# Designs tried in a protein design chat: VH-VL binders against Protein PLASTID MOVEMENT IMPAIRED 1 (PMI1). Part 16

Target 1, 154 residues: Protein PLASTID MOVEMENT IMPAIRED 1 (PMI1), of Arabidopsis thaliana (Mouse-ear cress) (q9c8e6r131to284)
Amino acid sequence: LVRIGMQKLSCLLSVEVVAAQNLPASMNGLRLGVCVRKKETKDGAVQTMPCRVSQGSADFEETLFIKCHVYYSPANGKGSPAKFEARPFLFYLFAVDAKELEFGRHVVDLSELIQESVEKMNYEGARVRQWDMNWGLSGKAKGGELALKLGFQI
Below, E stands for the ipSAE of ESMFold2; O stands for the ipSAE of OpenDDE; V2 stands for 0.75 times the mean of E and O plus 0.25 times the DockQ between their complexes.

## First folded at step 3 (VH-VL; framework fv_bermekimab)

Design bb1 (from ber_b with heavy chain V34M A50V; at its last look DockQ between E and O 0.02; V2 from the best seeds 0.00; counts 0 for: pae E 14.4 > 2, placed apart)
Fold by ESMFold2, look of step 3:
Parts: structure tokens; sequence; C-alpha cells
Structure bb1 (fold): chain C 154 residues (1-154), chain A 122 residues (1-122), chain B 107 residues (1-107)
């Protein structure tokens, strides 16, 4: 029942973790990781291998892949894009040897990225879209930033 | 601790209206779609309605369409079911249920309330 | 609407038995199927989602299998607390629909 049924869009979320940079000198020597998970569950969470901070930077250069789906309702029949259900993912930097440290958590809703992609294109399909993210860190890492590149494939 | 508590059930006359409430706690209510599911005494389960996390979309079983209205107040963590033009066939225990958003199980129900009974008198 | 047909409607079994319950959908629902357990006077409890994924806290003696239109819930060694009614539910499309239930009762 397309008219009242929810439809499923299968996606592969790609997260290229570039670096945590401009970190305070007090963090040199720490081993850091980046975790990506669905906001509401740690099931299927992925993380980078540990990367040691040297001269204020942890250069991960690692790409994470997460299989997921986004539910959507059909377009209203007037050429408007489909409406996508929220699919929030939680991203955070963590210290492997000091789990009590918090550097801030960031939420990205994949449905918003898909919606933006649809709205900017007048043709659709297996298009790869990429978003460069540079997030300010908090706590012990205040003043630093986390650089990532997000994308998805359908 | 996820908790769902229904209220507002009771004995009513056919053709009248009744509003059910479901109070949610222990989770971020506004991130989840919520459902009503009912069960007539001694019978099986029947899905009644869903409301999306932000209230933007609502869907109903054919048996209640046009008579029941699902709604939510995300500031108070309350789910509602307004039941108008009640019929004897609406006799059931009414459960609120949480949809498993953000998981491959979306639209399956991981938490249920204990239910509130709706019955009729003359 | 997608009709869900459970069989059998009831099973008489003893502790230790392997119990198998089937559920057939009237059309292809991929793997969007859940199984619930319900005891008298209680709300249903989710056992299995996505046809074969075990919900957290559910004993490993419960398993689900199938895809498309034919699905099976198996209890490998029935325990006293497993006497209950079991429901399948499709969540591929609206309206969401349940099977008619299978009562597992003590022989």
Amino acid sequence: as target 1 above (154 residues)
Amino acid sequence: QVQLVESGGGVVQPGRSLRLSCTASGFTFSDYAMHWVRQAPGKGLEWVAVIWYDGSEKYYAESVKGRFTISRDNSKNILFLQMDSLRLEDTAVYYCARDQYYDSSGYSFDYWGQGTLVTFSS
Amino acid sequence: DIQMTQSPSSVSASVGDRVTITCRASQDISSYLAWYQQKPGKAPKLLIYAASSLQSGVPSRFSGSGSGSDFTLTISSLQPEDFATYYCQQYDSYPLTFGGGTKVEHK
C-alpha cells in the first residue's frame, strides 16, 4: 500500500575520519578514537582504531562504513520530494585510556542529508554526496576540532 | 527505565467519546514514533494507529479511521487517543507502544504499557 | 492489507519439547517481521525482530527464521515460563498487522 505505506531506502553511510586537530598540549600522548552509532542504541556502533596525539593532532585517515536504512513517506503526487523519517547518528571523540573524558557529542540526522541531496538535484539515483564537517570540541579538548567527511550511497 | 502508563479507560455508552492518555518516561519521547494497539477480551492484537516522532504523520487502521485521532504533546511526554463515535466493537484493552526507531526493527514494538480497558454500558 | 496467518492456533507441549510456530504473510514482507510473547493479563513482550534478530534479554532458546512470506519461531527446549500466546507481526507496510496468535499450553 504505497499510498499509506512507509517505504524503505537502504543506505551505506560513509564516515571518513580525517583528524582531531588543534588539540591542547596536555593531550599529547593520549590515544583517541572516534565512535559513530545510532543515537538510540549502541548496537552496530563502529569506531576507528586508536590514534595517538602528536603535536596537537591525531591523524586518523580512516573511513568507517555503516549499513542502515531510512524510512520515508511517498511524495504528495505534486512533484514534491518524499518526506524522510529521522535517522540520527551520534558522533564523538573518546580517549581509549581515559574513558571518563568527554570531548563533546555531535548528532547528524542522515534523513536531513538525504533531503538536502534530493532538493539540490534535478536527477536522482546512485549519486554520491559528501559533506565536510569540522566540529569544535569541548572539555579537555576545548579549542580543538574534529574533521570528518560524510557521505552516503543508495 | 522506559515506562509507559495508559489512563482514561473506563465504562462508556456507545456513540460517546473518550480520550486515552499514555505518559512516557525514561527515554527521549520526541525521538520515537508511538502506536496504539488494542486487544478485545480473549482475542488477538489489533494495531490501531501511529503518530510520528514530531506529530507530522498519522496513520490509522481502517476500522477506526475517521472516528479516532492520535496526537502527542512532546513537551509533556504524553500520547493521546481521542475516540469519537464509539461502538461496541471498540471494546478492548488499549496499549500504547513504542516504535523501535533507529534500528532495523522500526515499527516493531519494544516497550508496551500495561493497558487501559474500554468497555460499555447501556 | 497484509494478512498474517499463524499456525497452529494452539500447541500442547511438555517442558523440554521443541516447539515450532509458523507465520505466513499474504505478500512478500522481506524480513520485516516481529514475534511477541503474551501471558494472561500482561502486555506483549518483544522476542524477535527482523525475522531472526533476538531482542536483548530474551533467552537464546528462542530463534526466528524465514524471509519473504514464510516465517518460523522456534523454542528449542520449552521451559515452564514459555507457556503463553505468541503473535507474529509484519511491519513492512501500513496497516501494521498481527497474526491470530498461537497458544502454547501444558500437555
Scores: ipSAE 0.000, ipTM 0.503, lowest interface PAE 14.4, mean pLDDT 84
Fold by OpenDDE, look of step 3:
Structure bb1 (fold): chain C 154 residues (1-154), chain A 122 residues (1-122), chain B 107 residues (1-107)
Amino acid sequence: as target 1 above (154 residues)
Amino acid sequence: QVQLVESGGGVVQPGRSLRLSCTASGFTFSDYAMHWVRQAPGKGLEWVAVIWYDGSEKYYAESVKGRFTISRDNSKNILFLQMDSLRLEDTAVYYCARDQYYDSSGYSFDYWGQGTLVTFSS
Amino acid sequence: DIQMTQSPSSVSASVGDRVTITCRASQDISSYLAWYQQKPGKAPKLLIYAASSLQSGVPSRFSGSGSGSDFTLTISSLQPEDFATYYCQQYDSYPLTFGGGTKVEHK
């Protein structure tokens, strides 16, 4: 896409994949992974190392990093804040050897996170923000939860 | 308005190949997973295949696995179904359907094409 | 695979009648269930998703209920345009599967 008049912001997205928890016993022994990717393209997708479910939990304890750019239109005067172009990322848990299984997918717009940060003017000297995410799982993982910590640095 | 238009159906001989197309308009095609669903004459609905919004994942019904290939061209807003080694039991109206929520688990179909018929010569 | 069993396979009703269609899943699918309406020669139309959420543009006389394995589609007051075949569909897991359908016919 041609983005004439837009500014480019370099961003490092960090995804701390904590664990998939409260998984049904039927999932014990499965190798799971968590994938983070741009919604629109698989390019640049990152994923955790496989983690085996034990006693209803897969403890990943792994942080994934994604370098990306966010585009925005600069503020036009004091009354017009910067407008960020959407930068949606897709998050999902998958079974390494059974990818046809669906456990749920979640989308987080990085631009929204950045926008919130800008609006709150809460940089306090470090342009780093973090959000705790806890998503319910579906399919065979129904009843389970995926715990993540999302952060970014600009 | 959202529109899906299937094409490519027709009369074929068993063992032959056919390629169906579904042209999408009225929405951001690349934001949605797309499905093929078929319906034999006088019968119910059968899910055939799904492709992720960017084509990164594809899944098939067991009945078509190894014979059918789902693909898409997001630059042209077209969904494809390559059907090889066609069988009489593949006789059906083939619908393309849009997945309602790309960020949800599981898929319901909020928009459908009018379908294209695939039949066999005797 | 998850089997979806609809009942009845057909129902005769009159305009104004309350019509109830049931769908049973072979396993717990939570609320991952959709209902479709299909008229002859036409593509299916989504009525309900997430077991009980009404799709935009669908008349309020349609409602869905249930969770787990037992689900119900209700037409509170049947209208002339409601004579059609209805299908339930689970999207709990692949492969996605449909019920056998319920044809709502004129009495």
Scores: ipSAE 0.012, ipTM 0.624, lowest interface PAE 8.9, mean pLDDT 89
ESMFold2 (binder alone), look of step 3: mean pLDDT 92; pTM 0.942

Design pb1 (from b6 with light chain N92D; at its last look DockQ between E and O 0.40; V2 from the best seeds 0.00; counts 0 for: pae E 11.4 > 2)
Fold by OpenDDE, look of step 3:
Structure pb1 (fold): chain C 154 residues (1-154), chain A 123 residues (1-123), chain B 107 residues (1-107)
Amino acid sequence: as target 1 above (154 residues)
Amino acid sequence: QVQLVESGGGVVQPGRSLRLSCTASGFTFSSYGMHWVRQAPGKGLEWVAVISYDGSNKYYAESVKGRFTISRDNSKNILFLQMDSLRLEDTAVYYCARDQGITIFGEYYMDVWGQGTLVTFSS
Amino acid sequence: DIQMTQSPSSVSASVGDRVTITCRASQGISSWLAWYQQKPGKAPKLLIYAASSLQSGVPSRFSGSGSGSDFTLTISSLQPEDFATYYCQQADSFPYTFGGGTKVEHK
């Protein structure tokens, strides 16, 4: 009963999938996709349209949206921010026709992003609009990078 | 009842200083952020400044930055606005307003307002 | 700074009418928007916060909607005491900025 006294917040996570870059030549011609899912469950997972690697790059230029709920404990009214329950999301690049290949997985906690945005507002007077992510890839994609832009809307 | 009462307004000459006060009652003043908002005669609302509940954080509108100073005395339940280098464009009714204090995202909504105090200029 | 464009600047209406006021932000502000009511010679009164949350004590005929850049204040059935000037305000970032106001007048 961890959520006793907690409140529920509706949130829209936006994931702009920019590109997978600096991929080995051996990956040229391969169709890739990016998947975003809640860490704890595959339900509600979203993924990009397939994109072929050309000259070591897959330019997705696609934005994914995920509706989710975040739980939090209310603020005490004395300037202390709300405490959010962790809401981790899993990000990974995959090969459409070779799903046995692994290129690495990354986790981002939406609650941490929200917290950071709130803190920035409180201390700097401005909110964080987006988070630029550039993750190194592994496996057959070693040396490559996945570029994303994360954001959320309440 | 929750109440805010502004004072200190009046007629002033350009370049002079004036200090406005806002006395709070009916609530735990030290638990709330406070705002100043002004309204020129016949015009709309203009946000001026905010101060956190403990005075540790302050923000100002660009139009008053460097000239106005927001402060508070939580032991006396008073909010202040020190206005230096006053200009004709500072003519307005000045309202103090309480931050709602129940939001979770760092935004400040003003749920309680004073009656305002008028600042005008003599030529 | 974030600019708030409010429309219309004035509206003539009768008791019982549905009144709609819009506010557009120069950039996305999520749901960080408030609506205030101000009567002549009086201080503003908070009506709606967080775009759609009704402030305690405010009649249910008032409602707010929208997110991102476009927001709407709706009075479902205008009452005599609702003739006033209404302002939107973004609470996304400092400096806070208000819309230009909308005066709801008697037709």
Scores: ipSAE 0.312, ipTM 0.788, lowest interface PAE 2.0, mean pLDDT 92
Fold by ESMFold2, look of step 3:
Structure pb1 (fold): chain C 154 residues (1-154), chain A 123 residues (1-123), chain B 107 residues (1-107)
Amino acid sequence: as target 1 above (154 residues)
Amino acid sequence: QVQLVESGGGVVQPGRSLRLSCTASGFTFSSYGMHWVRQAPGKGLEWVAVISYDGSNKYYAESVKGRFTISRDNSKNILFLQMDSLRLEDTAVYYCARDQGITIFGEYYMDVWGQGTLVTFSS
Amino acid sequence: DIQMTQSPSSVSASVGDRVTITCRASQGISSWLAWYQQKPGKAPKLLIYAASSLQSGVPSRFSGSGSGSDFTLTISSLQPEDFATYYCQQADSFPYTFGGGTKVEHK
């Protein structure tokens, strides 16, 4: 939709890719990566360096940064709260040398993290800056989990 | 058009209580967080307390915790500060201030201030 | 608590001078910093929020910069109405804290 009356907020999304864990032994030796991109386009996609699976784990310990914009309508004096336009990001684990393998895809909407950060700051007296994510994997990686820490700044 | 007006300051004895009021006009009061900030004579600014737009979340400076209570009546557009067990160190001009609203991040920058009300002590 | 250290405590300046004021936080506060102007007997007025964003109605001769722990307010060409005391304030975490103030006064 047209962004009539919207303000632009420049954001930096941070994604600390911790590990893919509890992977089946059949995956040992594979080189894995994690990709993060806007759901609607591959433009500006970022990914980790390849990480080999050893003993059921790929320990990335790598932080990705994605520059992006979030559009919003400011709160007004007539009872209309701030409204953020959706900004969904797609996250997935992939095998560098076996592109046909699929391990599941996960979506996080940055606008929802922003809204939670507003509320958390109001209730806890500190700015919410980090969300721990543990996502179940599928396909050949069934039973495993992908661990990430998400954050943003303006 | 947007206005905050404090009242209820005056001269008190140490150990007594005082209730400050802040009347809001020209904006939807119930959409904004509100602050109290004080300034001792000849000194800098000291943040005192904040209350969320609906009154559900409150936070206090350590120097006033347990003695001061922030509250609001959204039906009357009034912010309050109940000050109990007053000490000589509480001597200040007390300002109410509007948070920039719920616009984004609750950025807690005070964009509208009242004129202040003075709290002092008698000997 | 996050301590905010402002420097200098006072500045003697003339109309037309460039004035710079610094503010240092005792720990990182990203860009969650505001600058306020206060004239004698008056309430503070918000000038800059989020370290560098000008509040509506504030002249462009005011600018803010910095992130992390070190911040600067600059007045590019001092005007008669700019003689006042200036405060920084962190909004990263409670309790909010102000710097000690910088008084900008006429030579």
Scores: ipSAE 0.005, ipTM 0.544, lowest interface PAE 11.4, mean pLDDT 85
ESMFold2 (binder alone), look of step 3: mean pLDDT 91; pTM 0.933

Design pb2 (from b4 with light chain S28G N31S Y32W N92D; at its last look DockQ between E and O 0.04; V2 from the best seeds 0.00; counts 0 for: pae E 15.1 > 2, placed apart)
Fold by ESMFold2, look of step 3:
Structure pb2 (fold): chain C 154 residues (1-154), chain A 123 residues (1-123), chain B 107 residues (1-107)
Amino acid sequence: as target 1 above (154 residues)
Amino acid sequence: QVQLVESGGGVVQPGRSLRLSCTASGFTFSSYGMHWVRQAPGKGLEWVAVISYDGSNKYYAESVKGRFTISRDNSKNILFLQMDSLRLEDTAVYYCARDEWFGELSYYGMDVWGQGTLVTFSS
Amino acid sequence: DIQMTQSPSSVSASVGDRVTITCRASQGISSWLAWYQQKPGKAPKLLIYAASSLQSGVPSRFSGSGSGSDFTLTISSLQPEDFATYYCQQADSFPYTFGGGTKVEHK
């Protein structure tokens, strides 16, 4: 048996947090933040500055950066495509002054974004596209949505 | 030459405020993340805060959260640390440090440090 | 917070000795670890980033190894200018945290 080592792809994940929108009137006046972290850890989260809800919207307009890495096995001449190890990130909206409130969690696996980019573009250490995300919220924020733009650099 | 110079340290009373400055030269300041790291006399290093290259992303140690505010003025190449509600345990030399947070890769560690500015208390 | 346990707290060594310093993270940090050297009255100096990558201008007698939660800094042949305090620091998750330091001193 031959052991094949994985290669390391160093990445910078960019998260443009646009807004939380269509929030119920009961949320007006709350101070909200958006947190992004590696799913594997509880600490080291990156978050926006607080943004107050006014007329059903919190307009963050803030970009977060998270350094990370993804391990992969390169494609070989025997029909095996490149294989990227999962690298999930958690995203969630939170209320700064009422952290017991839950508005839902969303997961993005960076390895799947990288796979899509590799299949469609030149792979020379540059951010290759953005992904526009519009996620439905839950709990007290049900009916609302969180708008983000994701990207990465290699 | 690449350089960071801290200023604004001094002797304060508990509960008062102080603002530290860090002036950068010899590199494109607006392309780098910036940290504050402190060291109490005779003690080890303690990370305090970080701010992204454009000021849009900030993180704090739990011990200073809600009391300290990191900020930057990219037009003047200055990093700030506003320290409110100061406590005895905040006594330290405060360093600013450069980190290539944004670029092709932001994992190079804190590669350039200032010489520090001392903050102490008189009760 | 990720706790960084650094061992030993001090080492007495002679010029020419091989010196090994260890650092353990309270949870996995992959390879996101840096090593710093600090001399009295001076700012820290970056030696190693990403667990094993040597910073520009640092002598090749310094090396780093490890991944996950256990890491080692090695000085292959101690020189007079290497007497200093050494810190590890994790850069995987905020808040960033340092080890307690290891003082390498003249025997």
Scores: ipSAE 0.000, ipTM 0.493, lowest interface PAE 15.1, mean pLDDT 83
Fold by OpenDDE, look of step 3:
Structure pb2 (fold): chain C 154 residues (1-154), chain A 123 residues (1-123), chain B 107 residues (1-107)
Amino acid sequence: as target 1 above (154 residues)
Amino acid sequence: QVQLVESGGGVVQPGRSLRLSCTASGFTFSSYGMHWVRQAPGKGLEWVAVISYDGSNKYYAESVKGRFTISRDNSKNILFLQMDSLRLEDTAVYYCARDEWFGELSYYGMDVWGQGTLVTFSS
Amino acid sequence: DIQMTQSPSSVSASVGDRVTITCRASQGISSWLAWYQQKPGKAPKLLIYAASSLQSGVPSRFSGSGSGSDFTLTISSLQPEDFATYYCQQADSFPYTFGGGTKVEHK
């Protein structure tokens, strides 16, 4: 109901999970995974294969894909730009065999990425963009970081 | 130890309201999604509602939508279920349960449950 | 909504028996499935999550298998404490839904 009058845009979110790095030595040997999901629901959630921490790093080198829709109100003829509905995604690192460990979470709004892309290209050009993300970790992984490359295609 | 304790159940009249509480201890409450699940006497389990770790997202079963409200106070480690316009079919033991997926971690099921609180109706 | 069809509704078994319970989802739910055990007057207890992952503290005689739409809970050698009702639950999408339950009874 909230989307009445809005347009729907099909989007493919790509998440290249590069690595978890600079992890404390205490994490060596742990199997880690990275999960990407819509913030509001686990429906459509994806996650990497487990990767074991070695010498303070887990090299995932895996790309996850999520198909989703983004809703927006078209630009009007009076100069108002298109307005995208928020589409937040949740990213987090987890320990496969130690689920009690928490390393923090990060949120990226896909609609903001799309908006940025549209503005940058002035509604022209390729409908593919990529952003490098480096997020600090918390908990037992404090001092470490998660490296990702986010992209989308519409 | 990790524990959930429900309270607030009792005998009510149809159309009345009741507020259930679930007090969490032994874990970081604010890192977990929380569910309410109910079970009518002699029946199976029925999912009722869920609230995300920060309370920003909520989902309800169709049977309770518009009547029940799930909420939480992370500063007090309490989960709530406000039940309005109660019906006879709402008779059940109400359980609260934590969900790691709707919190900070991946999904490991509802791994911690309270012992439940009974809601019944007077005739 | 996703319907979870659990079978059988009840099973009579003896200690030492192999018990198999099945759960079928009305649509593909990947591995978003959990199994619970419930004893009379007690809250459910998580046994299996993600279709085949054994919850910590759960005896190894319990195992889960399957993906997509068909899932199975297996008790390799039934013990006296295993007589209970078992439920499957999909966690693919809201509303979450449970199977109808399977009561494992003494033969």
Scores: ipSAE 0.014, ipTM 0.609, lowest interface PAE 8.4, mean pLDDT 89
ESMFold2 (binder alone), look of step 3: mean pLDDT 91; pTM 0.942

## First folded at step 5 (VH-VL)

Design c1 (from pb1 with heavy chain I102S T103L I104W; framework fv_bermekimab)
Fold by ESMFold2-Fast, scan of step 5:
Structure c1 (fold): chain C 154 residues (1-154), chain A 123 residues (1-123), chain B 107 residues (1-107)
Amino acid sequence: as target 1 above (154 residues)
Amino acid sequence: QVQLVESGGGVVQPGRSLRLSCTASGFTFSSYGMHWVRQAPGKGLEWVAVISYDGSNKYYAESVKGRFTISRDNSKNILFLQMDSLRLEDTAVYYCARDQGSLWFGEYYMDVWGQGTLVTFSS
Amino acid sequence: DIQMTQSPSSVSASVGDRVTITCRASQGISSWLAWYQQKPGKAPKLLIYAASSLQSGVPSRFSGSGSGSDFTLTISSLQPEDFATYYCQQADSFPYTFGGGTKVEHK
């Protein structure tokens, strides 16, 4: 899709899936996966390999990569910064053998991460930024958390 | 037990407005995304709109974008479709349907459907 | 938008026949495809989701297969209650789109 007056950034989103932690004892033995996808499209979703819960934790230690495009209007000389079109990604934990279970869903807008990174690059000279994410889980995993590290490369 | 019931259909004039309702029972309505799907007499199914479990996200088919508004009242277990600037090509039975999974729209398939409500036109 | 092309538009069959219906997506949709059954004057009923998963309560004579762009619904031994119109639907991206339908009618 070409947008009038907008330019396109080719981006690689990296998702380091660290662990699902502090899970209830009732979760021990379940095989879990983490799914990351564009919010509006299920095709192109990426998932971790299944990881079994042991002693309240599933330690994935796997990095997922998603290629995408983000559209933006360039900065003007009057001090107006570049404006990015929203690019939301959906993240969720799932049980491989019990897909009816829901543990909560989290949305991260890649355009907001890019905008923050671009602003930081102007002041600190950094070309890439990593975001540590720890999200509370719900449902049968209530009290647990999902630990991820997000990054992107243009 | 699990049931969706549409209402609000009827005979309308072109250019007018109509609001459809869909009342849910037998499940936790606030945990599911909801869809509207229509079917013109003697024709196939056409997807119309979707709304997330909390009402914060919505998406529309291009044919109705800017004219139709999907909304919900989780305290009353009711889904709405506000139809403005109605056209003859909007003639159809309108179904509401539940998104098979919980929480987010577009995550799953439509597993529970209402019986539909007819919207038709007079000259 | 993703176009769903369904064939045949209609098929005449007898009880006990094997019926196969095909559905083609204009783009790759992985396995994000569902099949619905609709009887005259009634709402659609979900039969198959994720291309090949049988919905709870649906008879085992119904099966789905395929991935990417080409999909099939098979009824292994047609029963009297199976005379209906069948629709495929992609759930890969918005807007969701349906095939044109296949009417399974008495020979």
Scores: ipSAE 0.000, ipTM 0.489, lowest interface PAE 17.0, mean pLDDT 84

Design c10 (from pb1 with heavy chain Y108W; framework fv_bermekimab)
Fold by ESMFold2-Fast, scan of step 5:
Structure c10 (fold): chain C 154 residues (1-154), chain A 123 residues (1-123), chain B 107 residues (1-107)
Amino acid sequence: as target 1 above (154 residues)
Amino acid sequence: QVQLVESGGGVVQPGRSLRLSCTASGFTFSSYGMHWVRQAPGKGLEWVAVISYDGSNKYYAESVKGRFTISRDNSKNILFLQMDSLRLEDTAVYYCARDQGITIFGEWYMDVWGQGTLVTFSS
Amino acid sequence: DIQMTQSPSSVSASVGDRVTITCRASQGISSWLAWYQQKPGKAPKLLIYAASSLQSGVPSRFSGSGSGSDFTLTISSLQPEDFATYYCQQADSFPYTFGGGTKVEHK
């Protein structure tokens, strides 16, 4: 990537992992974790502490933080908004002692969240900095969902 | 030379109306958002209102909402603040300020300010 | 509304001193914060925007830091022209709000 003319923004991505819920009975007793990382590398990945599934849910109630940089071209006085280079993050649920199991993967581009926050400020007079995410799970966890809340600080 | 000049301030009675003007020169007025900020004598700064470059978006401080109206005439490079139902707590020097427009996220920071115009009350 | 608490309300300092002014937001505002300088009888002047970006034409002895809810403005070596009142201002959401101001005065 060529970043000539772009500036670097220090950013803290926050991931409040609420729960994996509405899980099939066959999932009860498994220890689950949630992993968050930059899409292109496993370096700097963070994950929740293991949480055991009980009565169809694993209630993590844990917030993860990832420090990163987002590159951007600043807004200009003619009304052109700031332009951000993509910063995708990969999210996935995993079984601590059954790593063969796959429950699906989700990508969220932090640059799009930042841009939405900027646009909301200009349109509605208030920035959006928290996004509720509820993703359907697959594989052995089909029918369940992963609930989390994303936010950022700059 | 970039300049903002406020006018229209003066001594008024409570309950009356007053219209402030801010004349811009030395830059393309129609490309910038504009703010009104006030300062009561001996007190701190209080943000009052903002208007987008094209006049399509406006926001107000809660203390003035419903009483003050911000507007602009881009053909004449003039910003206005129509102040209705004036109260003693509206006593202040009123500044107009230009939105910087060149920031990380296009935040409306105030980079150019006028000298201010005083609004005060007889009582 | 987001409340901005600025500390101290005044500070006595001498030329050459390092001066630090603190600003606290009642909720997280990321880096959407500005610092302004106001000299007696004059309009405010933008010093710092986006918490840490120095406005064009402002001396490098001024710097801003912080994110979230706690912010600081630092003057590394106070000059005679720096005796003034300083204000922080949040740009996270409307209505915009200013801190109460910090007067930097002669010792």
Scores: ipSAE 0.307, ipTM 0.762, lowest interface PAE 3.9, mean pLDDT 89

